# Miniprotein binders against a7ua95r516to809: the designs that were tried, part 108

Target 1, 294 residues: a7ua95r516to809
Amino acid sequence: ASLSLLSISDLVPDLQFIFFWMSNAIEILYFIQQKSPAYMQTIELMDDKAGSKESLLSATISANEEAMTILEEVIMYTFQQCVYYITKTLYVVLPGLLDCNPFGTEPSSEQCRRAAGVCVCAVCVMPEAVRRVVSVFQTTSDLLQQYQVHSEIQSQMFAYLFFFTNVSLFNQLIDKGPARGWFQRSRVLQIQASVKILLDWAKGAGHNHLAQKFFAKFCSTVTILASPPQQLSQMSWKALCAEHPSLKPVQLHRILTQYQLMAELGPLPIWQPSSEDEAYIYRTVDLLESFENH
Short names: E, the ipSAE of ESMFold2; O, the ipSAE of OpenDDE; V2, 0.75 times the mean of E and O plus 0.25 times the DockQ between their complexes.

## First folded at step 8 (miniprotein)

Design bd9 (at its last look DockQ between E and O 0.94; V2 from the best seeds 0.73)
Fold by OpenDDE base, look of step 8:
Structure bd9 (fold): chain B 294 residues (1-294), chain A 81 residues (1-81)
Amino acid sequence: as target 1 above (294 residues)
Amino acid sequence: SKVRITIEVEGPPEVAEILAQVIRWLAEEAGAEEVEVRVEDGRVTITITGLSKRMAKYLLKIIKYLAEKYGVKVTYEIEEK
């Protein structure tokens, strides 16, 4: 099946088994960690027949440590498999978020798992493109809860998914934005509204801190682009750097240059990079974000 | 449908036995009806009954991953009941 047709719903049956085994491995690991001290005490209370006790204790400790290591590998493997499948679905739906007009009248989603009839829940009133992205995250959340996955693992998974989403959206906006007209104020406002809906969902789902942290770069970019020319032209390079610390100098410079072109502004000396940043604005290798740094 | 899985692990006894123990725990937690482990001449045989075909399939993927990581040879047979 072409990647373009893959929905998160199509992957749920396979994901369920991966989550199942991940959860089971975590439970077993936790069980061993809790019982290991009691088991060692039991061995220590046995009659020491000619040094056999120390050897048995050592062998048991070693075996338990090795078993725990194997369980950790199972957890890591299953985690990676989940992330792999989920990010594939995100890759398909994320471009739609940038093209979405959230101010348009779109029909309510029939996909709300809640009651028979017209659902007025926050997800059902979302634009289709936003809803598709939210559906991936919601499905992930539902699966994590269904299989009672440890909270730390849940946080790690959402951290990575938000990271992936931010990198994907940021890179697309920087690379394709000028050609697609996404730097036009009207389009930027649409993007800003769409992202706000996603962030509001993340807040409602209990992931506000993670979302704010990992979407910072994309949000900063959108905030700058959404700023009126009269306001943005009064902000110095240093002020913009301070206000948007998530952006590298090369990224900020690119955004401002494209903004200047879009807004038909003349040269703005106030946006001139500092002498300290001047060498960095030409580092084009740092322009786009990498998926490998997480 | 429930399946019977027979897994053979060939490798250093220490690694094979520990791997077998972990597989046993995973299978038991998954609701296996019976798990048997036999150790003979450096070969460990694990027999699991009562898992669904789909659960068994993913367990085998995990086992394969572990086998590759730890450098042990794993073979398996699945019988559908």
Scores: ipSAE 0.593, ipTM 0.879, lowest interface PAE 0.8, mean pLDDT 89
Fold by ESMFold2, look of step 8:
Structure bd9 (fold): chain B 294 residues (1-294), chain A 81 residues (1-81)
Amino acid sequence: as target 1 above (294 residues)
Amino acid sequence: SKVRITIEVEGPPEVAEILAQVIRWLAEEAGAEEVEVRVEDGRVTITITGLSKRMAKYLLKIIKYLAEKYGVKVTYEIEEK
């Protein structure tokens, strides 16, 4: 029961060793890549039969390439293991962002509670559900720094974690939103505020560009649902598609339909899809996002 | 506590030898006290001394993944002393 691992703190002992071996393999790979030309030059200086030297050089290049390929496999495997453990905890804590109320948050720590009127720090203002998500990201960042993981791999890991976060939040909002009341205007504004707190963490952690890029679909959804009826009803289907290119036609249509129901609006002709998009708004296979990369 | 791992790799000789070289590099970079690679009777044996038991177990998970990926058989023993 791998889904029973709920806290990132409980996973740190396993993660430490996986991060260690990943960093180890990365360092070896980059060392070999930098030293490979020197080895080739040494072979070129060998006084040997012309055909034998060329054959040895070709065989050496093939052996080095195979070893580097194996190291890349180790890096990919350990990277996948890290994200496997981390995303299991994200999957458990992310739904709470959709239910929390950041506007009515009480201080959670004894320190902040004791000085409630004086201490208004970012940690004390942050709702528990948001803190749980930030804790996963912060712990991941701390481990990456502790093991001195190459910065390119650190960026790739947060790109995937933000991608996963976006897919998880978007799918739950679309799939469970009607039953959970998440399309109500007041709830959407609370969700928007909670996401802003998460984006502020990403900015402070140096991942603002990645968060902006990979949260686009979820943020577009929340922006539409948070828009005043006056503003939104003036935008045609084509204009909405152009403003929100991260949303597929079926996704945009579903969001607008829920907006109409939530606001008790009748059908709006201005939101009718173009003839070419009409066929795509019924493709329920395209409604939810995949956690798999292609 | 520190551990001694004995790993036997059986499969195509060139594949087994390249895998053994990569395993050697990983263990040496990790600070293993001794790494020996021996080719006998058409099999490759890797002996790694001085890793902690938990480090060794995660290295073996990596080795099992590579064995499956590259079509070789891997057997191992872990000795605590």
Scores: ipSAE 0.739, ipTM 0.938, lowest interface PAE 0.7, mean pLDDT 81
ESMFold2 (binder alone), look of step 8: mean pLDDT 83; pTM 0.798

Design df1 (at its last look DockQ between E and O 0.87; V2 from the best seeds 0.76)
Fold by OpenDDE base, look of step 8:
Structure df1 (fold): chain B 294 residues (1-294), chain A 95 residues (1-95)
Amino acid sequence: as target 1 above (294 residues)
Amino acid sequence: SLRKRAEELERKAQELKEKVEELRREAEEKGAPEEVEELLKYAEEMAQAAKFLARLAEIALERGDPRLARLLLRAAKILLRLAELLIKEAERLLE
């Protein structure tokens, strides 16, 4: 019950503190990493009057390494906390993306309605369901920038969020799609358009490469499902595998099977898996994507 | 308590900063080499960082995250130890 009402805006106060801790830990770590070599050299160049220089240097190095290790743990911990909260919000809003009709006329956001005139910004013209998803990413981006988080950490954050989004959307589409009618061409085209809006946002935000990489599986699935029957029926299993390398054989087989059912196509020998892939198409454990091992 | 530990670390950090200032004055009076000043500068920076980490830990405690607070305090403690090592070397060079 409580999760359904959770918005990213509600989490911003907590996230701000987490980003604050993370950013400061990174700054201190960076400082140590940048300054410590010079100071170690200074110690090394000093006269060893008492024969204690080596022990001091060793102790200093050890202390420095330990400090950096702990700071890295702080950064990792805070990073994980951010991801945890943000993904919870994504979990709530992502299903709406699959049900979204982006071709409908939806009213502008409430924030833009308060401004005198029609706001034509990219976010305001988005369907509500898409806007909600984008809002999570935008808020994350804004917080990362606000606290001047290192670019590498920003990239890692978005990589994970896109990964999570792809897994979530893919799994939902594969698992619930047939029952929800998401495999119908008209619905698929809506999904495709919605995802395109999200990808365009990611491109505009400077995350084009990450988005293309981590959404590949979902996009491939949608692309196949959006293909006209006449076109798709002419493509062999091998050709489809080559065109959509992000899909496992079991996944592709499932998609094609469901497509066949939806399009009322008879068995298509051209879609028959190769002898090499035949053993893999029955590995149902590999059908859905895992959130693990990222 | 973690809060008490944070306060103790802040106090220790301040003490070390004061010690650095004392030694800096002594170094100036004695015409000590630039290396001593560099050591003292690094010690001061470590002490300051430790103090800040301790403050961050207090905020973590206020926000109900004792795990984070413990990590921050551990880091602060190590940085203070590093500062002490640097100060001791500076003292040795001033003798």
Scores: ipSAE 0.696, ipTM 0.896, lowest interface PAE 0.6, mean pLDDT 91
Fold by ESMFold2, look of step 8:
Structure df1 (fold): chain B 294 residues (1-294), chain A 95 residues (1-95)
Amino acid sequence: as target 1 above (294 residues)
Amino acid sequence: SLRKRAEELERKAQELKEKVEELRREAEEKGAPEEVEELLKYAEEMAQAAKFLARLAEIALERGDPRLARLLLRAAKILLRLAELLIKEAERLLE
């Protein structure tokens, strides 16, 4: 009954109707856009003996513009409905990515080989938590293709879903990570492997550019936390900012603080923020990301 | 009621589409100027789009989304009025 607790499978019938309306509104909009110039040319070339040509031309332009404006509203409305349903399911399934273990749930040499360059004796398996997120993305992709939704709209849909995913995972990690033990190195490596599976899905689905763009903040966070102490201790604050431009100073400072605690490192002089950034490292209003930015 | 208005718009769109088909036949028999055929083709396509929008609105009402249905019917009405204008101009040119 509650949309925030439904699986994506429970929502497919409603999503099918919404994609049906969206795709048909798009087709009609583009039909009008593609046909209008040729018909307008015919009207412009008509003999104007009765003086009706200018009035007909004006009425035609006005009707086409108004109809296209309304169809754009339909497309936006149905797009927002799809996003509403899909992000409600994502919100429920995404936290599990931070608690799952892709390395040790099933013994299989083939699954170990598939861990995307992390080949160890431990079994590498797609965790159920990762499968739930992939299922949301795959179901969305299947519906968009079933209804032949224009590729530009498909890209906008996944841009938003990846943005939402990044914000959700980043905020959970920063806010709850200390209490949940998510900054421990073994956990960070597990999280990194799980995210790799999502990124591989996005690449195979033709959305690699969007995933690279919209997952940047969370990926940067995990990359820093997964770095070996010998390697990370050689990187200055300035170098880390340059390597990870998606991270705000307060965010980078928090990540490094958690890294120091887990690696049992004392304060490092080269991690001291620049004088420009010093004013910003305690701005807690900037620590968590907003779901309303896109 | 929105449902009755959607059904009325769909029936009107079908009526205009059938009128266009008859006028295209008349235009061929009379050897009418090419612009008459183009106006009638345009009117037919607008009436067809309006009909389809009205059908989409009926489905939206069945699914309990009257806001979507109102948007679809507004677009349908605009396209239907354009089809009527094009038909009237084509009729004038055939007379």
Scores: ipSAE 0.763, ipTM 0.934, lowest interface PAE 0.6, mean pLDDT 85
ESMFold2 (binder alone), look of step 8: mean pLDDT 90; pTM 0.890

Design df10 (at its last look DockQ between E and O 0.87; V2 from the best seeds 0.00; counts 0 for: SAP 70.81 > 70)
Fold by ESMFold2, look of step 8:
Structure df10 (fold): chain B 294 residues (1-294), chain A 95 residues (1-95)
Amino acid sequence: as target 1 above (294 residues)
Amino acid sequence: SLRKRAEELERKAQELKEKVEELRREAEEKGAPEEVEAMLKYAEEMAQAAKFLARLAEIALERGDPRLARLLLRAAKILLRLAELLIKEAERLLE
């Protein structure tokens, strides 16, 4: 089957089975962890007439440890399967977020705004591309809750999904942005609005802390690009590094270069990299982020 | 076949559960000490978990995931052996 046709709704039946296995493995693992100490404590108090107590306890500890290790492997395997399916859908829908117009024409047209007086349709429009990404996150959240997956595993899942989203959006913007015109001011403002919709979803879903942590690189990039030229041109390289610690020197340098082109600014002396960073701004191997490094 | 191993493991787990139920009744009649009750309760829980893991493995095989099924059956087998060990010790103490 074609990857361009994968939607989250097409994957729900497969995801339901994977979450079923994962949640039940977690329950059995925690059952062993929670119940085993109490039983072993009672057995430890046994009078050891036949000398069987130490042998029994040793065999029990060994069996519990081995079973728990295997169940942890089951949980990791099923977690990776979930991530595989979900990130395949994210991979195909995320690029559209950079091309969409959250200020679209219908029902967000100026006619709608003028006719309604206090029309909020143009301000609150969720474009189809953003809706597709939100749908992936929301469906994942619903399945995790439906199968009562432990809160720590849910947090790990969204940490990875936000990491993946950040890497995908950042790499697409850096790699394809010049050819696609994504660094033009009107486009940057559209991207910023679309990202705000995603961040609002994450906050409403109780994942604000994770989104702030794992979207930092992409958000920093958009924040710099959306900054007014008068404000940004007065910030030194050191100040920009301090404000945006998630950006590597090569990444910050590339973003500032694109900003200069968009704003029709010549080279700015205050954007000269520090002597410490000068060796690193040309490390092209560090420009794009790895999907493996989270 | 892996499917037959899963079905056999589920059957063995059910047999052990039934044996534990008999031994718990015997332990109650004899007024067995707390550690015998603990061993039997533990064995029952392990046999139930093993049965469920075998069921999960059968579902994984039906869905075409023999790697997952093998992991689940390895865990089930370990828990069954633990249940057997606990039952054996409880039987010795009830004699």
Scores: ipSAE 0.766, ipTM 0.933, lowest interface PAE 0.6, mean pLDDT 85
Fold by OpenDDE base, look of step 8:
Structure df10 (fold): chain B 294 residues (1-294), chain A 95 residues (1-95)
Amino acid sequence: as target 1 above (294 residues)
Amino acid sequence: SLRKRAEELERKAQELKEKVEELRREAEEKGAPEEVEAMLKYAEEMAQAAKFLARLAEIALERGDPRLARLLLRAAKILLRLAELLIKEAERLLE
């Protein structure tokens, strides 16, 4: 019950502290990494008057390594905390993306209009359901920039968030899609348009490659489902596998089976899995994506 | 308590910074080599970083994250140890 009311804005105060810790830990880590070699060289060049130089150097190296290790643990811990909170918010808003009709009446940008005048920013013209998802990513981006988090960490953050989003949307579509009518062409086109808005945002935010990579499975699914029956019925199993390599055989088979039912096409021999894939199409354990092992 | 540990580390960091300043003055008076100054500067930076980490730990405690606080304090302690090593070597070189 309480999760449904949680917005990213509600988490910002907590996230700010986490990003603060993370950013400072990174800064200290890099300081040590950058400065320690020079100091070690200084020690190495010193006259060994008392034979203590080697012991000092060893102790210094050990201390630096240990400090860096602990700082890395801090960074990883804070990173995980950020991911936890952000994904929790995504979990709440992502289902709305599948139900969104982006072709409907322009959402009254009244709230944005009141605060800043006629805001024609891309976010303000988005459907509410899409805007909510984008807001999570935008807030994350803003916080990362605000605290000047290293670009590599930013990339890792978005990689994981896109991964999570893809898994979540894909699993929901495969599992609930038939029952929710999301496999209907009209609904699929709505989903496709909504995802395109998200991808366009990601492109504008500089994360185009990551978005294309991590949304590939969901996008492939939507692309297949959005295809006209006349076109899709001419594509062989092998051709579809080649065009959509992100889909496992069991996933593709499920999508095509549901497509057949939805489009009332009946069995299509051309979609029959190859002898090589035949054993794999029954591996239902591989049907849904796992959130693990990223 | 973790808070007491944080305060102790902050105090220790400050003591080490003061010691660095003392040794820096001595080094200047004796015309010590640049290597000594470099060591002292590094020690000072480590002490300062440790002090900052201890403060971050206090914030973590206030925010109800003792796990994070412990990690930060561990890091601070190690940096102070490093500072102490450098200070001791600097002292030796100034004898």
Scores: ipSAE 0.582, ipTM 0.851, lowest interface PAE 0.8, mean pLDDT 90
ESMFold2 (binder alone), look of step 8: mean pLDDT 89; pTM 0.872

Design df11 (at its last look DockQ between E and O 0.92; V2 from the best seeds 0.00; counts 0 for: total charge 1, SAP 71.712 > 70, copied fold)
Fold by ESMFold2, look of step 8:
Structure df11 (fold): chain B 294 residues (1-294), chain A 95 residues (1-95)
Amino acid sequence: as target 1 above (294 residues)
Amino acid sequence: SLRKRAEELERKAQELKEKVEELRREAEEKGAPESVEALLKYAEAMAQAAKFLARLAEIALERGDPRLARLLLRAAKILLRLAELLIKEAERLLE
């Protein structure tokens, strides 16, 4: 079919095999990298009765280098397969973050209630849309730990997943935001709260630095849109660029345009792009982010 | 076929592991120098890695990923050849 409603739990069996292959390739690669010098030193100390030591050392170096190159390809291939499956799931669940209300206005047991002379405030509970995204990240983290994947590879995995999340949310906000009402300030505040939950998960999981780095564009966008008009209207274009370096001129310009429409502000001279940036604010090829690493 | 190649590499890796075990016992009995033990330890590690890579390739074939299987078998073959070279040198030194 043309549309698949994937959950991460449906993909776990496939991911387990891919993580298994990847983690074992990593372990063999690191064994060769870390242990080869010790074995080479032992061979170098060997008595060289017929000049065979130089030939043995040369053959060993060549075999190790070729094997490591192939294992790096295995790791890259399996890493890309993991990312493919995980990001397909993320792509399906991420749009819900833009529509959900993390403040809990729904009539459920999670809401603050007044009933029959008893006032009960509902415990704040993670909205289902946020929970689905967190579940993808948490399942990925659990699998990486289960298969004891090297910490550098774990960091690279989450760097890409956060990058993907940022691109997906930013592109959808920019593309669909006007039609979906996502630039309304109350909606932006809801989006901001939902993203805060993701950032809190990342911090608790030990990935705070990566999340801060790779969510920067989307977070900057939401921060600008959430700003009260009194505060934002006092910030010049130059000040906004300095405060939000992750945003390209065309992106900042578009965000400010949407803010003006939402806040019913006319053009503000203070938001006029610098002469240097004015050449770039109409580069529509730079408006949306690519899912590629360039 | 890739499946037959994977099975053959796994079998050859197991044979080399058994040969290393025999040579290590011989080296211990003869009081062989430390360098012989080092060669045999390295050969054992390479044969075990090759065997494991061949087994991983068989699993990849069962799950329909012949590209992954080919990569794994290429690595297995290289490590197996290295193990053979180390074994030959150890045999020479035990003589």
Scores: ipSAE 0.751, ipTM 0.929, lowest interface PAE 0.6, mean pLDDT 84
Fold by OpenDDE base, look of step 8:
Structure df11 (fold): chain B 294 residues (1-294), chain A 95 residues (1-95)
Amino acid sequence: as target 1 above (294 residues)
Amino acid sequence: SLRKRAEELERKAQELKEKVEELRREAEEKGAPESVEALLKYAEAMAQAAKFLARLAEIALERGDPRLARLLLRAAKILLRLAELLIKEAERLLE
């Protein structure tokens, strides 16, 4: 109950401090990195008694290296804290994305309602469930920009967030999809439309490449499930593997098996895994994605 | 306490900044080479950065993050050490 009420807005005050620390640490680190060579050159050019200059230079180098190392630790620590808070919020809002009907045909679901605001911006016209997810990413983007965080760090942040989102959505779809009816074509089309809105936002925010890369697995899954039976039944295992290289054999096999059940298709020899993949389709440990080792 | 350490580092940073200003005046009076001024400028920058890091640590403490505070204070301490080394060299060159 309490987790369901957590919004990104509630975390903004804490996140602001974290971004503040991160940004300032980066700035100091950058200052040291940029200025140290010039100062070292100054020391090197000093006409001084034998040994004093070298000792000073060595001590200066050592101190700078140590300081930079600690500052990097600060940056990484603050980065991890940001990720922790933001992903916690994503964890709460992402399930709603799978249940959302962006076509507005189910007025009873609050999660599928468009924002009633006067604003006609792309975010304001989004279904509520999609808007909530986008709001997390937008808030993150705004904070990163507000504190002028280096572009590389921004990219890393979004890479991880998209990764997390993909893993979360994929795992939920694979694990709970059959029971929730998410494998029904009509529901899949809703999911596909919702994800498209998210991807369009990412494109507009300048993160198109990252989004395409890190959402590939989930998008592939949705694409397969959205395919008409007449079309999908004509595709061989090998063709599907080639078209959806982000899916492991066990994952593809699971998706096709569930699709077959949902569509009431008999066994399709054309979907039979290759001899090479046959051993892997039973590796259930590889079925769900891991949040680890990103 | 971490707070006491932060305050101490801030004080030390300020002392070093004052020392830099003193030495800068001396350098000007003696017509010291540009190298001395460069050392002093670097020392000042490090002292200032250290002071700021100490302040950031205080904020971290106020926000309940002693781990972050410790890291920031450690960095500040190193920068102050660097400033001291630079100041010492400047002093030597002014003798």
Scores: ipSAE 0.637, ipTM 0.874, lowest interface PAE 0.7, mean pLDDT 90
ESMFold2 (binder alone), look of step 8: mean pLDDT 89; pTM 0.882

